VHH binders against Gluconolactonase (gnl). Designs and how they scored, part 17

Target 1, 316 residues: Gluconolactonase (gnl), of Zymomonas mobilis subsp. mobilis (q01578)
Amino acid sequence: NGSTIGKITKFSPRLDAILDVSTPIEVIASDIQWSEGPVWVKNGNFLLFSDPPANIMRKWTPDAGVSIFLKPSGHAEPIPAGQFREPGSNGMKVGPDGKIWVADSGTRAIMKVDPVTRQRSVVVDNYKGKRFNSPNDLFFSKSGAVYFTDPPYGLTNLDESDIKEMNYNGVFRLSPDGRLDLIEAGLSRPNGLALSPDETKLYVSNSDRASPNIWVYSLDSNGLPTSRTLLRNFRKEYFDQGLAGLPDGMNIDKQGNLFASAPGGIYIFAPDGECLGLISGNPGQPLSNCCFGEKGQTLFISASHNVVRVRTKTFG
Key: E = the ipSAE of ESMFold2; O = the ipSAE of OpenDDE; V2 = 0.75 times the mean of E and O plus 0.25 times the DockQ between their complexes.

## First folded at step 4 (VHH)

Design n7 (framework vhh_8emy_2; at its last look DockQ between E and O 0.57; V2 from the best seeds 0.00; counts 0 for: pae E 11.3 > 2)
Fold by OpenDDE, look of step 5:
Structure n7 (fold): chain B 316 residues (1-316), chain A 124 residues (1-124)
Amino acid sequence: as target 1 above (316 residues)
Amino acid sequence: QVQLQESGGGLVQPGSSLRLSCAASGFTFSSYWMHWVRQAPGKGPEWVSSISYSGSSTNYATSVKGRFSISRDNPSKTLYLQMNSLRPEDSAVYYCARESGYDSREGSYYFDYRGQGTQVTVSS
């Protein structure tokens, strides 16, 4: 590859401390049906990313390029007909145990994958006896708790799915001791989430054109929400400007700058909520998710049919 | 100008095979995902298959998986659809379409160009 796409748009001078607008957006992987959930695996120095509809997890290294890491990445073969839009893995993070924790839409569970043996195991697959819809993304706290979203996107017919057991699309928190809390049940399409470095804020996107929002939840000392505020509504970008995408995956750097997918690309928000800039890809091709990798100053972005990387000044 | 021209359709019996072709011109063919979509009388358009830039990734609707095969020849700017084990329900006008985007809400592709289509009729 080595080709570049898109552009970086500056909305604030503050962006210069985070990212140079002239930085190339380099394509490192292509020919992906739908790229999602990039995660850098420090121990091994490689990138993993999901292709949920193709049910494939791919690996990328600078030297070897792209290879298949796990197939199927989510639902075991054969996939039942008419049940899953996206049977594969979605969001991924490296847990404190060194395993790859996976929001597995097809298995309808939070899974762990050993990065070496590629052995899979179930972390949690239900809340109060009801199976998850299709876990989408997850984010670890310092304590080892994991927040995750459970929208219906992996299921055929979404909320009208015949196999859906929950009458809501939840956001959950799983504590290290195994306690599972439903922390939000009122979002129509919870998708990406991220914690602020001080863990006083939880960002959650809602990937619904009727409510294309990114919310900021205030967290108490137990990591549970006490209130929420709207960071931004993206109706204008979606409807008026016709930009591709919806609020989707997100990540955060060490300084608390939020990198959030929304219509048009990856928006960069300062901790105070100011939108500093926008990383755009190919027209009509949403940027779904992102993660920091390599030495912390490389932002990997799942860009629809491609995966790209952008050198940053900030550290993830 | 962008042009897509389908060919290869016809009347065949159930269980038979057809190979559709789509000749592309007026754009950099290898820079686009290409798709086949079909529309039967009285029904809306149905996505059939897609193929990536290089052809290394192919995808199929559940209804045609295992029977249809999409391929492309970038040097000649031609898209193909091999249809095996044809069924009456496969009867439709088949269109070659150039992808212009993706709708994450609907989980569907957008197309900015498509051909005039080629009629496929499967009947005993």
Scores: ipSAE 0.799, ipTM 0.898, lowest interface PAE 0.6, mean pLDDT 96
Fold by ESMFold2, look of step 5:
Structure n7 (fold): chain B 316 residues (1-316), chain A 124 residues (1-124)
Amino acid sequence: as target 1 above (316 residues)
Amino acid sequence: QVQLQESGGGLVQPGSSLRLSCAASGFTFSSYWMHWVRQAPGKGPEWVSSISYSGSSTNYATSVKGRFSISRDNPSKTLYLQMNSLRPEDSAVYYCARESGYDSREGSYYFDYRGQGTQVTVSS
């Protein structure tokens, strides 16, 4: 509380409708082991965020600051020696049931957490009898379907983990009626994802430095991909400019502007694909994910050892 | 121009204590996580300890936990390592290092600057 980091860069005058470049990037939490997966819980007015390597889910409020919400947030303790790099929770969203739905890397499942009792239960933990790798992020459709990503980041040795059961790192869609579809199996490191407000598009990050891309999938009326196109490749930002981060978490505002983590910070893309601006941390500080909260005009950002916030003119 | 200067090493007996210091200049010291790293002859570098911007969060390698204590004084731009109950296996050159990044995907720290080190030798 009280300090600021980074800067906001404008690439288009269209950014002026979204936020002022002079708006401070305010530090609200410091001394975090590693911040990830923020979610705003309207019912109770608080932020939750994950600390995946620490196996902790943390809570922040303006009055009380940071506290522990769940420990363990993911894999039950004791953690099997040598099997998990990140045993904790990662991406989180408030589901249609009012529960916190969690891409739980350590439990290797989509889990849900009652925000009052803190009781945890499994939503889905396998596809066709094979366990997920380590789910990383998720996003709900209006109908209550959930899209989620399953990279190997929670597992020691990643793709070569002794406990990995799938020969791919999937993007999945779980229907409200319980049908589970594998909708993309060809990405090396699927990570963050978001739906356009009209749900005609699914954005998916690939967080591999060899293919640091954000993809756009066209969706049919059943919410399944029919084609894909490249929104942006970040190889120049990563290799030539040495900017911190890889394509990671993302979120979308009510007008369809995409807020996406990539080398350099959180990039803001208009619905037509134009890059409008960039929210950067300090040199070398990655910004991994973000969510809208408070009255929808605060962008909370996980910023490595910090959590920060930026006031916006837009609504998430 | 970033500079880090370690001091406080020496030759001591097992069970002794030493306090290492690292004087920092050329950057906003209070804006960085700082670390101690050590290297014994013929060995690779070994991470020892880290400390947050404010000093409120500290981490230690298993080999030193409970014996070493990292601290910082931001006004004087100084990093410290209190080393208690020293053992022969603690003998190494100790470096202070500025964190340039942390990659949660690789689970590793990156350092863009280190000092020239201070020798700690523990022998009977």
Scores: ipSAE 0.000, ipTM 0.348, lowest interface PAE 11.3, mean pLDDT 91
Fold by ESMFold2-Fast, scan of step 4:
Structure n7 (fold): chain B 316 residues (1-316), chain A 124 residues (1-124)
Amino acid sequence: as target 1 above (316 residues)
Amino acid sequence: QVQLQESGGGLVQPGSSLRLSCAASGFTFSSYWMHWVRQAPGKGPEWVSSISYSGSSTNYATSVKGRFSISRDNPSKTLYLQMNSLRPEDSAVYYCARESGYDSREGSYYFDYRGQGTQVTVSS
């Protein structure tokens, strides 16, 4: 029923516990400039997703379809001329306080949004007195710490932006007590991130075609990285196979299976690092991010100009 | 056989209007985002405008915003560009292009098909 796109490719029989290859990839939203940062809001039973270039945050329900939730979603109007490529909201998660926590590209901050009143407040907008570049994605620990990435994608001319204050693109950890740690400054384009369910590992994507990597950081008991290893390099998929996309958003199920955006679509990795399968969209259109929603088994995917859903056998 | 055929170009004076058309055939037109791209003599291609599947979302280069309007008619498989308040710097060959992909991280539109172009000359 309804419009479907793409295909599911099985690399391992271990995929069968997670997803059937015959499962339809259903289009639930269209006409989006760049879909990003889907989040399911359990208290209200709806999906929110960002359109960072358009400065719009949209809401979807299965019975009412798509409506505008916030416009502007990020930077207030009028937007300063020549300073922003993506003035809107990007990645989102529901925080322990029930608020929508937003990686806000245009406000250059981690923001909170009340899902009922739509009132916004700044959580953090700087590190040691320097404004963030353009926060992109975030992920909560069980204790309420939030990890987030700060690539330059929101800013005109990226690393060469006239308003960029930091000489790096960081990965940060904000503790519940307000302590902000810079945990990685050496990535060129940090993007999506996720914690393993036992919180011993932090996965981080690098969206640079020169270094299209997903990294795994080992975390100490304080949630700080001690070392990293490469999960996968996607140079062959991008350059040799010509597949669309770069390592981007990701999410993780309760069993520790990682669902990660990379060239070709959403790759599914088991906790041991084996690649089990691939969810692909339209040729040439990246699948950029994902979240679990509805009763916990539906995977929502931002798919370039579309948002799609896939019904899985796993729980997020 | 995918084909895109532009028409409606010509020689006009500054301040004039022109409406460009692009007739599409050989594919499901309503399943693609469509673009206008222009190329002036001695310069590289410049992206002008884009339109979503249904036409509900449109984008414009800063140089043309407020003066140009992109639209589409899916039943007739036609893309349009209404150009108002034309300036000498708008002189170029205008191409309609079918989007094969877009990557926001690179700020790049990828095109698999482009028409032969229609010449727009703005001069006295």
Scores: ipSAE 0.682, ipTM 0.851, lowest interface PAE 1.4, mean pLDDT 94
ESMFold2 (binder alone), look of step 5: mean pLDDT 86; pTM 0.857

Design n8 (framework vhh_8emy_2)
Fold by ESMFold2-Fast, scan of step 4:
Structure n8 (fold): chain B 316 residues (1-316), chain A 125 residues (1-125)
Amino acid sequence: as target 1 above (316 residues)
Amino acid sequence: QVQLQESGGGLVQPGSSLRLSCAASGFTFSSYWMHWVRQAPGKGPEWVSSISYSGSSTNYATSVKGRFSISRDNPSKTLYLQMNSLRPEDSAVYYCARESGYDSRGWESYYFDYRGQGTQVTVSS
């Protein structure tokens, strides 16, 4: 039962079905360089989370606290000089095979890891012969297709990296049969993503301070985007209010409420796009990503040097 | 009231060792990530090393990794940098810095709200 941080802000009475403003934001992990990509592993009842700059994947249980799960988590050591900012694992999801699927920044691939043996294997590391930049986050469809983002954050000098092979930062869809589609090439910093429960919408964050947007893509019956609309632009929150963070990781509950990282913390959006509330850390503390865990109602949030837990009334 | 005071710099020959210290006061030292930053004449600041509040996590710039070691003593509120196998290119003013924030997606990785006056390290034959 660690210390509590931050606050919950209510923008709409519709928040009351999801979260009480008095709910504590409990610190469960500390001393992390940059916490990212939390995932709850039901078969074992534990949390995994990434520390991409540190090249470590950590495990948390209520009984044992924090331990190292993989070190290195991404790129093999020694790390090549001047090539990587984030050599580690990043976003993670449990796949339909029960393996941990990893957006691996340093290996520049989608990987999978056996949660018992800790053996890893490459799923996909290129599109049409060109290596990915540094995959960042991923989200599964019910059919087993995986959507993932490929911004340059793992690479030294970002878009100007000496090892970057693609002239864009993509959003991809990998079908269960191995078909890889580039579904968006026009975003500057694609980052977090999530599917609506009916899979008619794909949410995608752009973590560029020059265009700090969360987009909503309409999907056809094949899971491919046909159009997009802007959910929200966070320029005012970032520049005018000076709030910490940029649009980053996200997750969605069974009712279609979106929990999205943006300047100020984790914003909660209803399926109709109304902003219901905000979970904030300490002043100046980014909240970068989240996942549901435990019995499905606990929201775990990566919060810069911390991982925090918030008990909700909704199910993920 | 926040104060950071560096010491331990000096003139040494290549291959020598030095240990820098930073005495902190006016805040809860054990609650902050701490950093060493250096600046050579005519150059911008270069981040050198960081340490978590407990000391369980440490990071190093590629140029110093394997040669420098950062540590802290929370009871005495002191930050250290052990510098081994010193090279002429390590010559700089070394600053102790308190972290105000860290965002891996930002243009800057680290934000500092306080730094000390610095201690000069000169490595020459």
Scores: ipSAE 0.404, ipTM 0.685, lowest interface PAE 2.5, mean pLDDT 93

Design n9 (framework vhh_8emy_2)
Fold by ESMFold2-Fast, scan of step 4:
Structure n9 (fold): chain B 316 residues (1-316), chain A 124 residues (1-124)
Amino acid sequence: as target 1 above (316 residues)
Amino acid sequence: QVQLQESGGGLVQPGSSLRLSCAASGFTFSSYWMHWVRQAPGKGPEWVSSISYSGSSTNYATSVKGRFSISRDNPSKTLYLQMNSLRPEDSAVYYCARELYDSRGWESYYMDVRGQGTQVTVSS
């Protein structure tokens, strides 16, 4: 099935119900600047993925390969000189309305895209009158609330950006009635996030090399955090072992297993926090995000200049 | 595979000019901020200059500002550093470096892709 990268490492026999270590990591797309935010669109049976620095959203099917879906994907052209590092779309999810919901780094908003017409509309672009930094990833609750992160990665000079209006990098919850809550303001680089299937936990990555953490927030019945605990710190993997990547995107299967980008690749955590295994790219190759597709068992992974797929035994 | 290959170094007298080139392959060059970094004998790496993916934004270390000019040619996948009014303190191995996503500074260069370097020696 074409070229393969990397390897799968087993840390626990519990991995055997999810993934075989002999499963190939198949390259399905190449020559991408920085692949990000893959999402599977069930109604069309296709993958969308972002290339935020290139300002392109691409589509993949097994039969047709890669094509352009949106160009520009985020910020309108021409892009203002020196203001944007990542002007494009980033993380994506299909919403309850069947639209593609986009963490749009360059537009600095949560956007909706019609998958048929490709028309875009703004969902939310500010909190209490201040524009977002550059939304990065999002995740839906069953009730239709959307959680999203707002690190400064889209902006040139990051926290020192001349156009940055907020003095923090937030995690937000937008309820279906339009209520927007700032649920965490203390993370330096909030990035990927996912809800547990019972929605009692919210996982959030912090992609700061000085504090490369995955956090677990306990949620109340209103979906708001009451406390947090550290799932894992990856400082040793990043600095001592020299592994590529930082805590980035993530997704979760129906059993509550977390598939999380961190230094070394996509780590698989059981609901109890045990690390079961690792999907790695080639040496020096970050794996930044993932989603389930193809009847729910195929894991698609954004892998730097590549998009890859891994066939699992679990369902997303 | 991802590769960066520097050229254009040499031995020159103070006040001379040199133009360094960096040929990139194995990645989408037009999509990365690129950097020039130098390392003098017995010293750590020093960041010299950076350029945005389109070439619309450039930055320079204070020590070289006004003397050096960074540029890129995306169709040929080549990064350039024009060095004017060279000084003995500019003597170093010069590396081009690809900015790794989420790296955010010179400390990340140990984790970023760098070329083999090109030696610049400024002496009389």
Scores: ipSAE 0.000, ipTM 0.227, lowest interface PAE 10.9, mean pLDDT 89

Design s10 (from g37b with S107D; framework vhh_8emy_2)
Fold by ESMFold2-Fast, scan of step 4:
Structure s10 (fold): chain B 316 residues (1-316), chain A 123 residues (1-123)
Amino acid sequence: as target 1 above (316 residues)
Amino acid sequence: QVQLQESGGGLVQPGSSLRLSCAASGFTFSSYWMHWVRQAPGKGPEWVSSISYSGSSTNYATSVKGRFSISRDNPSKTLYLQMNSLRPEDSAVYYCARESGYDWEGDYYFDYRGQGTQVTVSS
């Protein structure tokens, strides 16, 4: 009953197994300062999504529409003057314990939230005694290890922040036994990430306009990276075509198709790296992240001031 | 033809109030986030405030938070900025701007802005 926006562009006939180009992109939520980190909660059948600059986490159901789930979602009020750009929650995933695991920009930690009581607890907030910058997104392995990114986006002045303790922007792996590994320190703006279904590959977005890349890391048997290759550089789309957004959030279906935010919208890559298609929103408005929900085939996308829904033929 | 026309500026004393208006035409006003941006002589543009499609979400620069209030009337296609407790440092040309995009470092992009309205706060 909602409005539709955008379009679906087909680059390969291989897209036809995943998505029809005529599928509507339905607006399900609006008036969000910056939509991010959608997650589908199967127990209760609802969507949660973050608004990091507004410090709000919202809930959506088809029957009730949008409501507030947590306010504040990240940093406690009052927010310290001049220290936070994004005091709220950001990326989210349902963990193996059924809790909502949150990349919490304002608390500068990986948090877990009880979906029933809404009580929050800290999972990890530092590496070797230094506080994280502002965790942005996370992704679980089947064994319960969680990979997460720690760019400076939550902090005022980013890398030049007065409260930044680390001299890098990291990608981390937290094992189920509590072991925390720094697995990449050389990216300027690590953002979204996803594991392949066989867990041999970790995809990581770098949202720096000077290096707008999606990287693929090869993982060893312990889930640690051994090498990386470039999946795609988006310089042409960003600078030459003037498309909105930078490599950001991502998710992956059961067949290994990657749905990745980049300039122009959500790009769909096959497991072999071929780009199959593009889901675009309003011109000038980035599509920042996505998740699968409902019965596993619906793709929810954070689309700047909106959240949209696209019904696919694949399962996430 | 997208048009934005500001009004309501003037010369006032410190501590005074002003209400700026921006009349929009040539587009579906309710489909856009709207912003106020100001520029003082010899300085670059400074973002002041933003408002969501329906007006349910508003944001303010730290320098104006608690003193300024943004609002909109979608039926009349008008954007407002209520400015209270004005200070000499608020002196600038104020522009209403239609949002066209956003980057990850917090910069908003605007495809249209009005001609501006001058606000001068002076004793």
Scores: ipSAE 0.554, ipTM 0.796, lowest interface PAE 2.0, mean pLDDT 94

Design s2 (from g37b with Y109E; framework vhh_8emy_2)
Fold by ESMFold2-Fast, scan of step 4:
Structure s2 (fold): chain B 316 residues (1-316), chain A 123 residues (1-123)
Amino acid sequence: as target 1 above (316 residues)
Amino acid sequence: QVQLQESGGGLVQPGSSLRLSCAASGFTFSSYWMHWVRQAPGKGPEWVSSISYSGSSTNYATSVKGRFSISRDNPSKTLYLQMNSLRPEDSAVYYCARESGYDWEGSYEFDYRGQGTQVTVSS
């Protein structure tokens, strides 16, 4: 819609190689119940983004603006009363097959969508015979393995949901050969995740106000975690500063700079863990997720009722 | 000075219709998502409906879906709730509310609400 919101805050001069503080944060989409999971589709030059509570997936181009891509995006209508909080699609990535891979909250599965025909198929919907809670986000390795999170956010009453089959909220790795590994079962609210460019590290957010953490897992040669360290705890930002949001979606540029949703907006971390800056939106409104698009230098951010665009000097 | 003023409540029989209005002043109305929330005696507040900036997106609690319709007129700064096929369980004070945020586990946060308008549905 062409208006700007928010501001960019610089914490380190190292931010200058990534983003200018004077860069406008442009509103490109509005009237969304909850924007989530933006993904840029290079074959076609368009953005897709989810609205999980509304059960809609929308498309955006600079020339045509916003249109509906899938409705319903997740669970088939009618939605069973009292069972789903978020029946729609959530996080998305373009897979090595050129399909849109979807963390589908309402169907409780990882799905594929053909970006041209809009046909859908199930990739995986269970682990050892137990249905997933509500997959939230996913990230591909260069080998084609996909990491994904399975918090209870799609389900009414969360951990106390009558239809929840697992007694944990997992982080999984699906290999190209179909092997599914549970790689973390101890997080309360696993949410966004990203691999470092050399794939030696997996970043995972935990969107629990009691433990609002971004973790860094060290990966072995098989892509499996061996240890973890804390990147940052956001308790002060959430409780003492009253900033909106909790650790949520994230993405990473080709230099290994992490762009991570947390209380106050999108934080930018260097590969060494230094926090370089913050992109903030409207006061009281979380920035939940992000992706790189266009020619690789534009950062798209899901910003509550809006989707925004920020021009960067880095490449995703 | 943000103000929200509800009107249109009253005593009606089951099966009747009512249209609630909320007059907004003191802020840029078109820049906010707006909600209707109700509270019955002895109960906590229950979210009823929401509407986007332009009015193109609307949402409803399952208990009212298909019976209630939310709308807005940005030029007149007015929010509406059309209530059809009213039931005794719809009896409550209805509040117009301005959205300020979203609780991470799916609850809307409101910074302003009006004084409310009483709806009583009884035989």
Scores: ipSAE 0.476, ipTM 0.768, lowest interface PAE 2.5, mean pLDDT 93

Design s6 (from g37b with Y109G F110M Y112V; framework vhh_8emy_2)
Fold by ESMFold2-Fast, scan of step 4:
Structure s6 (fold): chain B 316 residues (1-316), chain A 123 residues (1-123)
Amino acid sequence: as target 1 above (316 residues)
Amino acid sequence: QVQLQESGGGLVQPGSSLRLSCAASGFTFSSYWMHWVRQAPGKGPEWVSSISYSGSSTNYATSVKGRFSISRDNPSKTLYLQMNSLRPEDSAVYYCARESGYDWEGSYGMDVRGQGTQVTVSS
């Protein structure tokens, strides 16, 4: 209905090439329990987004507004009592096959969905015979490899879940030939991730309030990590400033600018690591994830009970 | 003071209908998602239904889908649960609850809950 929320804060004049501080943050969807994992589907020109606790995947177009795309989006009904906190779909990307690839919290798998038939199939649901915890987000390499995170957020009692089979929360790489590598097992709450455009770096968020970090992994020619460095620790923003959110979803533009969820909203980092600006929503409400869509310059953001859009000068 | 007060419970026969009400006070009712939760003796709480700020989005537990309908009247600050085709297994104390915000480590639950209204469906 044309309502706007939040504000854009400039930290560097370098932001001006990406986004004007006067750009409205437009509400395009509301009345969502927890919005997550927005993805733009170019073949059909629509947005999909997840509502993991509600077990619903919704679709948005400018002309038709919001409609249900999949219900249930993740775990089949009936949902087992006391086992799932988030039975639905979460992060999503359009794969090289044109299917919607889904980090499916409730099915505990990477799934693919046909955007026309809405038929679902399992890509991978285990590592060395042990079921995943609850996959949360994913990101494709140009070669078709998919990186994904597996925190326990979908499971009741998290790390203490009765159905959790792994004693860690992993970051994985699935090669196009089907080879699955565990590339990081030492993060407490791996969440969002993104590859740099040259694929030399993998960004990974850790949504633990005790270590609210965004990490940068250096990748070898096989797409495997060799080292990591800290991009930023958000302890001050979370504890000292009382800002809402933890490091969560992220996406990257064609120039390598990172748009990352953290306490306070979506932070914009240049490829050199300089923080350029911040997109904030309603006070006390986290901005959890984002994607580029429409003609490539519109940033869609999952904003707690809302989905918003911001028109940028950059291309995703 | 923030308060939720449920009413409308009672003793009914299987196949009957019942309408529960929840009166809210002390907060901006129209700014919160609202829930109905039930608890049978000796069992943990079971989520039944939720409704968005405006009432445009509703969700139901599989066990009640097609039989129960949730609604709200924001001007009167009242939440409703219409229960049709009641079964003995629907017997429980029904609680109205205000949605808590997203918590990465917590359950998607409630920060304020009423005292409950007893529903008994006897055979």
Scores: ipSAE 0.148, ipTM 0.544, lowest interface PAE 3.3, mean pLDDT 92

